# Designs tried in a protein design chat: VH-VL binders against Spectrin beta chain, non-erythrocytic 5 (SPTBN5). Part 11

Target 1, 109 residues: Spectrin beta chain, non-erythrocytic 5 (SPTBN5), of Homo sapiens (Human) (q9nrc6r3533to3641)
Amino acid sequence: TPTMEGSLEFKQHLLPGGRQPSSSSWDSCRGNLQGSSLSLFLDERMAAEKVASIALLDLTGARCERLRGRHGRKHTFSLRLTSGAEILFAAPSEEQAESWWRALGSTAA

## First folded at step 4 (VH-VL)

Design G3 (framework fv_gatralimab)
Fold by ESMFold2-Fast, scan of step 4:
Structure G3 (fold): chain C 109 residues (1-109), chain A 125 residues (1-125), chain B 111 residues (1-111)
Amino acid sequence: as target 1 above (109 residues)
Amino acid sequence: EVQLVESGGGLVQPGGSLRLSCAASGFTFSDHYMNWVRQAPGKGLEWVGQIRNKANSYTTHYAESVKGRFTISRDDSKNSLYLQMNSLKTEDTAVYYCARGPEYYILSGYYFDYWGQGTTVTVSS
Amino acid sequence: DIVMTQTPLSLSVTPGQPASISCKSSQSLLYSDGKTYLNWVLQKPGQSPQRLIYEVSNRFSGVPDRFSGSGSGTDFTLKISRVEAEDVGVYYCMQYTHFPTFGQGTKLEIK
């Protein structure tokens, strides 16, 4: 069973190794946290059209920080992986952002 | 630097089989989806198929022209991509290229940002 | 499958002149995430294809600023502001909004 699940917006800030993506935009997804893994399920149409549509993030050693509504979205937090990748997330509400931060902090610590 | 090196091409009779390899270096191979693209003599580029990374269950997808005959696989411990071609037809004659797909974390990688040099497959009797 | 159609199939330009290549898709390439997954690829004579433009208008690292991409929906254009001898080759548009498909290619030659 999922530990936490919900709708999120996400934006790739840094790729593995600290590399910068040439293009980065906010995209919608459904996040599913189970143990030390965070799965991001993209729009159903992407899955149906057989394009790459799912990301699985290993949270071992990851750091999650609240951004307090910066980066063009409200209710934001960041997730930095040991690979050097950094993803920005926006939750639908401040309460949900806090819940994600707590859940991700518990898993990564 | 990123490098993709194909091998295994050659002359094969119709109905025969051939296995192509692509050796990757200079990047974390296991993070990337990988693609095969081919080009018949004097013709344009045609996508053959794709294999996803471990995080996406090594899912494979194929062009209709090769479904049921071609199988894509990979060995992340050897940084290698493979294309097993069975029941080969004369219209499969082409240069086969290995091409890099998007990365493991979030759909942020580029399709076909790096290509190999190609390996030639000729199907004739 | 999405059909990609390029125009012209070939063109010859004198060095220093501009070149323009059109690419049309059979359906919109705008995806549900707001992105348009249209790339341009160059194949120089006797060489492997190489990256040029991604997501309509973004140059890959190392691509000269003489190259520019534009367009939206189903209509896309690649422009070279001042063609040089090294630009000779076949230019392909490709989409990956769905499974990848390529245009038939446009051969650029120097007069």
Scores: ipSAE 0.013, ipTM 0.588, lowest interface PAE 8.3, mean pLDDT 82

Design G4 (framework fv_gatralimab)
Fold by ESMFold2-Fast, scan of step 4:
Structure G4 (fold): chain C 109 residues (1-109), chain A 123 residues (1-123), chain B 111 residues (1-111)
Amino acid sequence: as target 1 above (109 residues)
Amino acid sequence: EVQLVESGGGLVQPGGSLRLSCAASGFTFSDHYMNWVRQAPGKGLEWVGQIRNKANSYTTHYAESVKGRFTISRDDSKNSLYLQMNSLKTEDTAVYYCATEYYFLSGYYFDYWGQGTTVTVSS
Amino acid sequence: DIVMTQTPLSLSVTPGQPASISCKSSQSLLYSDGKTYLNWVLQKPGQSPQRLIYEVSNRFSGVPDRFSGSGSGTDFTLKISRVEAEDVGVYYCMQGTHFPTFGQGTKLEIK
């Protein structure tokens, strides 16, 4: 039953199947974690209204790793889905990155 | 290697029906939003509609010109996308493309395109 | 529906010379997240459309740096600094701020 939400930056590192994306850039979003589902919204208003997400990720079997600030952002962590997709996230602080990593780890089981 | 292979195009009379298929390979089909885009002979591109992935409940959206006549569906177990076209009109004559949407980038970035299948509506 | 208008409709360029294509939208493409969802698509003769640029100025992988996009609000430009024979085709601007609409296309030809 983990729940968490907050402002994040994200970048798609690998597409499903482990393929390279056509282009990869950092985007701002609001992450909303409910159990084993992570929803990414472009802004807080969209997250509150639950109208459309830019991604809805099934975290079953996913792996979350802390990163040391590679890829041009601080307070980063990676999320690798069973599909082979990999998304990089940057949190506003080290404490928030730690909280996301812990919450995502408990939902990936 | 990403590949989208379309089939089902052909000649049909006005008021008739036709079903198009798009077979996907080289990527995890089930994670992607899929779109149909058409192009009338000698004309520009026109978006037909979208179907989202399982995580978004296979939600569909359609252009006004096709609402009520066209239905988009998918079968993730077969890596296939479908377009059921009913009550066809001569203005539906076009090459129909399936296209993947880069779902981690919003804004309808059509990442990969099929080769197209031709639909001709004529008496 | 957002209407996308391209100028010119056709353009003939000597190899090595620059080309510029304008795209105007009937309303601002700036979304509430601060992003502008204006994309460019290329269709080469006899081929399927292919990705070129997303969010005004970002090149997709494999797109040469001689291609550049710019603009904001309702006015956008695609520039090719040195046109090559492989660049012939029809260029479309496309907005994704709402349900997608395309410009009418600009045909680029070599003199």
Scores: ipSAE 0.012, ipTM 0.590, lowest interface PAE 9.2, mean pLDDT 82

Design I1 (framework fv_inotuzumab)
Fold by ESMFold2-Fast, scan of step 4:
Structure I1 (fold): chain C 109 residues (1-109), chain A 123 residues (1-123), chain B 112 residues (1-112)
Amino acid sequence: as target 1 above (109 residues)
Amino acid sequence: EVQLVQSGAEVKKPGASVKVSCKASGYTFTSYYIHWVRQAPGQGLEWIGGINPSGGSTTYRRKFQGRVTMTADTSTSTVYMELSSLRSEDTAVYYCARGPEYYILSGYYFDYWGQGTLVTVSS
Amino acid sequence: DVQVTQSPSSLSASVGDRVTITCRSSQSLVYSEGNTYLSWYLHKPGKAPQLLIYKVSNRDSGVPDRFSGSGSGTDFTLTISSLQPEDFATYYCMQGTHWPYTFGQGTKVEIK
């Protein structure tokens, strides 16, 4: 089953149901893909006493597309869930963005 | 324990602005949405909008767009809601409420609420 | 906006009574992953609203088992099996499936 881990930036582009948030911003995270689940850890910048939170994104039926640096970041890709929610991700490099796109594509199929 | 503690009551004149605070404790502040809900006298609960404290991204109900601004200060674990161009119809108790973890893409419900802030708009 | 309608708007009851409140949405509240985001809240003047039930039928931590939720799609019910003195309050349902999130008008449970 697909696995992948790495540093990412993410931005909520569309809310569930396809509605645009009134504003959105990029935030840092660590992504961990295991099977059909993508987990986001958002606490690398937090103090040692604070605990990491894990976000669980269900990738069943999700679509992943390469964006080539749209939306103010380089090395970007999008993840659109069956809910209509869309998250934009930025990887540290073009090669890593390609790796995420391939891994997420094989998981969604 | 999870707590949301709001600022005290405000009395404002029509046309003024009000800024209400909501201080969070007992959980990871940057992991959960905070939403604002109001109740006008004799009326029900009305959702105003919400904020992601981690990135500052906001979503507002259309009728408040252009008059409401939500902000978050991660250093103090405090969310603010500012409402401008106040009308007598804005007289209400304003509540902050904790929504779901913002990075989990699911539907919404509110598990913890602040005690409320009465805002009175009168001449 | 998705309309959420509660009935009745008010009711009078005695301690020990079974109380039933209904909530109807103008659209299905089933979310894409299969969960239904209909929640119920208890509200008393001068106090914060309190979550009772989330995702139709799940009782929040510490909520007494006399409170139960049921329903599907567009029709939902909150039942209090044996009303207690602390239960005289206004109850609200809320849909969190469709933006913007909307509350019912409220049901006031009053002493007979």
Scores: ipSAE 0.000, ipTM 0.579, lowest interface PAE 11.0, mean pLDDT 82

Design I2 (framework fv_inotuzumab)
Fold by ESMFold2-Fast, scan of step 4:
Structure I2 (fold): chain C 109 residues (1-109), chain A 123 residues (1-123), chain B 112 residues (1-112)
Amino acid sequence: as target 1 above (109 residues)
Amino acid sequence: EVQLVQSGAEVKKPGASVKVSCKASGYTFTSYYIHWVRQAPGQGLEWIGGINPSGGSTTYRRKFQGRVTMTADTSTSTVYMELSSLRSEDTAVYYCARGPEYWFLSGYYFDYWGQGTLVTVSS
Amino acid sequence: DVQVTQSPSSLSASVGDRVTITCRSSQSLVYSEGNTYLSWYLHKPGKAPQLLIYKVSNRDSGVPDRFSGSGSGTDFTLTISSLQPEDFATYYCQQYYSTPYTFGQGTKVEIK
């Protein structure tokens, strides 16, 4: 079963149903992949302020695509859920982006 | 220490406008949405709307659309809610409350609240 | 609008009692990512509301272990395992699945 953990930047690109978010900006998170579930924890600053934000993403039917530096960040990939939600991610390095893409089951392999 | 401090009580006549402030401290102001919730005497809690201080985008409950305006001043870390065309049923305690920036990923639950501002509308 | 209804509207209890409050939504509060958007608040007269539970079962930082949330889909429960003197208050559930966000009508927990 796929497993992966690490620091990422993310940007909410599309909301469930394919709706445009009212705002979209890059922010830090910690990703934890266990099988078909991806958990996102917001940065250490938000955690220290007692704002626990756990997003549990069901990856069943999801698509992951390497973006290779589009959208203002390097080492990027996208994750599109069956709900129509789309999240953009930036990894700290090209190698880590490749690792996430492989672990998430990229259609671009 | 996260703190939201609201302006003081207001007494208004029907048809007037009121502007309530909510000053944030102890965190990065632009990283969290601010929402407004009111409670009329003897009633439950009612969500009015919210604002993203990063960029100023707003969402309002439909019944307040056209009467409510929310704004943010990033230089003072202050959010304002202005309610116009006041009626007696607008008499309530108005609260500001902090929500996560990422509605899509976290949803908006309210972790810190201001102390409340009583707005009384009477003729 | 997505409505939430609480039961009971009020109850009388003694310190040490187990208290159960129910919240029912007019439709499912689950997004396809698996998160369920329901929270619980404690409110005392003259004070601001306080977050107790978010996403059905996650206790906010500093909230005592006696508070627990459970449920799925449309049926949710807040349990206080052993009521303390500071717990006499009104409790509200809130759905944040869709705007407008709505609160239950409240459950007042009073001294027996």
Scores: ipSAE 0.018, ipTM 0.587, lowest interface PAE 6.3, mean pLDDT 82

Design I3 (framework fv_inotuzumab)
Fold by ESMFold2-Fast, scan of step 4:
Structure I3 (fold): chain C 109 residues (1-109), chain A 122 residues (1-122), chain B 112 residues (1-112)
Amino acid sequence: as target 1 above (109 residues)
Amino acid sequence: EVQLVQSGAEVKKPGASVKVSCKASGYTFTSYYIHWVRQAPGQGLEWIGGINPSGGSTTYRRKFQGRVTMTADTSTSTVYMELSSLRSEDTAVYYCAREYYDFWSGYSFDYWGQGTLVTVSS
Amino acid sequence: DVQVTQSPSSLSASVGDRVTITCRSSQSLVYSEGNTYLSWYLHKPGKAPQLLIYKVSNRDSGVPDRFSGSGSGTDFTLTISSLQPEDFATYYCMQGTHWPYTFGQGTKVEIK
């Protein structure tokens, strides 16, 4: 069962259906991977609000790629869901980015 | 294509419970939160709560806490909202809606069901 | 709860008119790194609401370019540059930055 947990930054790159958003910005989150599910926690929203909200991504059929080049952050990888949504993530270090990429899996099409 | 199809109109007595269904198709059901929003006659839209179909975690607006229960059946791609201890002020059209961003606890609703009229009368 | 107030509550307009609807929140809707979660919806009697604008200024797929959104912090605007017959409806803004999600009371755009 793959497991991994840690602080990440994320940025929406593509919306469900594969459309480009007009604008997007990097935000902080905490990722928790359990098997084929990736849970994202928004620390600031949870601290401000009494009732926590959790985003849960189904990774079945998802693709994860290490990113090269300029994305406004270091140590980046992308996650593309079967919905056509694509999220960019930034890890605190190169080693952690590679660990996330391996844990999430660089599955073929 | 994406569709959300809701169950038909209901007439209930005060104190009864109602269970409304919302059947999703055209996308990966477990990748998107589903929320419920109602509109009482002559009033605006009011958010009730939402459910993550993957795992079944829920968040409810506090005024409905203890009276509302949301559930998801992944085998039929259907979300249910059950509202108990019905009062006349619960008379409303109830909508299910898909959350726009599935990796974040939603910020907008991109697809909506057609609505279910629930009438509570004595 | 974050309160969201629309202005005006109703207006009368003619086809071809420029229509402006304002939405004000009781506290800032800015999240981390400037993301602001304010959306606009069109609602007609007997039909489901439909998304027009998300994240302040982004048109949803298939929404005509006569619809535009703008604003920041607590003050937001929906503009219809040239009103069409199908645009007579009630418009709602919604904030998604703070739990619980809250809608404005609605602005009814009626035939003059």
Scores: ipSAE 0.013, ipTM 0.572, lowest interface PAE 8.5, mean pLDDT 81

Design I4 (framework fv_inotuzumab)
Fold by ESMFold2-Fast, scan of step 4:
Structure I4 (fold): chain C 109 residues (1-109), chain A 123 residues (1-123), chain B 112 residues (1-112)
Amino acid sequence: as target 1 above (109 residues)
Amino acid sequence: EVQLVQSGAEVKKPGASVKVSCKASGYTFTSYYIHWVRQAPGQGLEWIGGINPSGGSTTYRRKFQGRVTMTADTSTSTVYMELSSLRSEDTAVYYCARGPEYYFLSGYYFDYWGQGTLVTVSS
Amino acid sequence: DVQVTQSPSSLSASVGDRVTITCRSSQSLVYSNSNTYLSWYLHKPGKAPQLLIYKVSNRDSGVPDRFSGSGSGTDFTLTISSLQPEDFATYYCMQYYSTPYTFGQGTKVEIK
């Protein structure tokens, strides 16, 4: 069962259906991976409450790709959901980006 | 398209338990929290708690802790709320509501609601 | 717990009137990301509540332009610029900054 938790930056690249968001910027979050579910929280306080997140992502059929610093951040990877949504992530280090990529890849259907 | 459909009205005696269902359709069930909110006659809305359908983790308002249990069945896309040790003051309409993914959608915390289930507790 | 208080409890208005409802929280609802987690709902007897406004000022899809939200920190306002017949209802604010999520007591908008 994959598990991983940590600080990330994220940016909404595509909305469900492949639509462009009207506004998109890099923001900080706490990521929490449990099995095939990735939860994004504003901060540790939100994460502790267990009933709310800024995103609750079903990773079944998702694709995760390393971006190697493209899109204005270092240590980046992308996550594309079956809905057509795509989120870009930046990890604090190359090692953490690789760990996220491996963990997220293991949840693919 | 997106719908939350709840079970029908219930009449219970004090001390009994009630289990209300909320069946989701039109979206990925495991990608949204489900919350429960009630309204007693002549009163306002009161948040009871919420559940993450993917992992089953729950948070309840303190006054319901020990009396409320929320569960999710991913095979049927259904959330249940069971309330035990019923009292007359638990008479209310109970609603389920879809929780967050507000960052990625134009809607946000309670963007879709079930139609409500009237629970009457009387002797 | 974070408390929210609405005022007024009720008001009487006519079609075409500007209606203002206020909501105050016991503490700031601003998260570290500078977003403020305060929403507004419309509720009619016999029907489910309906989301109107989220994050203080963002209208939900399909909500008419006459509804607007404003405010910051602890003081928030819902404004209906020109009341329509379908707007006679009870309005609730809710903070979702922290659990337990709390609703205001509601403001009933009644026909004059």
Scores: ipSAE 0.065, ipTM 0.705, lowest interface PAE 6.2, mean pLDDT 84

Design I5 (framework fv_inotuzumab)
Fold by ESMFold2-Fast, scan of step 4:
Structure I5 (fold): chain C 109 residues (1-109), chain A 123 residues (1-123), chain B 112 residues (1-112)
Amino acid sequence: as target 1 above (109 residues)
Amino acid sequence: EVQLVQSGAEVKKPGASVKVSCKASGYTFTSYYIHWVRQAPGQGLEWIGGINPSGGSTTYRRKFQGRVTMTADTSTSTVYMELSSLRSEDTAVYYCARGPEYYFWSGYYFDYWGQGTLVTVSS
Amino acid sequence: DVQVTQSPSSLSASVGDRVTITCRSSQSLVYSSGNTYLSWYLHKPGKAPQLLIYKVSNRDSGVPDRFSGSGSGTDFTLTISSLQPEDFATYYCLQYTSYPYTFGQGTKVEIK
């Protein structure tokens, strides 16, 4: 069962149904991948203390792609859910971005 | 159709424990948190905590920490809430509610609720 | 903890009346994303609560358009433009922006 945790920045790119949001901005979070679920927490302390997450994403059928230096951030990847929603993520390093991409790809299939 | 079906009413003595179930159907069980909310007679709604059914991770309101335990059984799409060391003040209707999946447009909310389980704690 | 206070605690109204309920938070509910996580629920005795409005002003699927939400920062309002018989209930706001999630104390809408 894949597991991964780390600091990320995230930004909504597409809404469910593939529509563009009227506005979007980058925000910080702590990502926690467990099996086919990705939980996003406000910060590291909330994730460690298991307080309410800011998001819970079902990765069944999701697609993850590496994005290189686009959308105003480095070390980026995108996650597209079966609903048509797409979230962009930025990891602290290229190595971490690749690790997220591999882990998310293995759960999405 | 999305449904959350809870177990039936319970009558318990002070100091006992109660375990309430919430069976989900009509959606992907592991995609949504399940939260628990209670309402004591004559009182308002009070959030207790929530569970991620995929990993079993839980978040509890500090008032209930040490007395509440939430678990999920993915094979039956059922969430359980166990409350121990019951007091008369725990007499309430307990609801399970489906929490948010991540949708930047929709925000966070409880969109589907179970019918409620009355727990009575008395002599 | 973020405290949430509703006003009034109760009100009496007639079918067809315009009803407004206010929810005030002790801290701003604007999240880092710029979104505000404030929801409204209808609750009747013997029934499960029902979501009406989420993220301040968005109506849940199937909720009649007589229900609307507005507000920003710390002050929020639920409006029922023309009260119907099925609307006599207790209404709750809920803030999701900060842990723990907190409900207002409720506003009971009673028949005159």
Scores: ipSAE 0.012, ipTM 0.592, lowest interface PAE 9.0, mean pLDDT 81

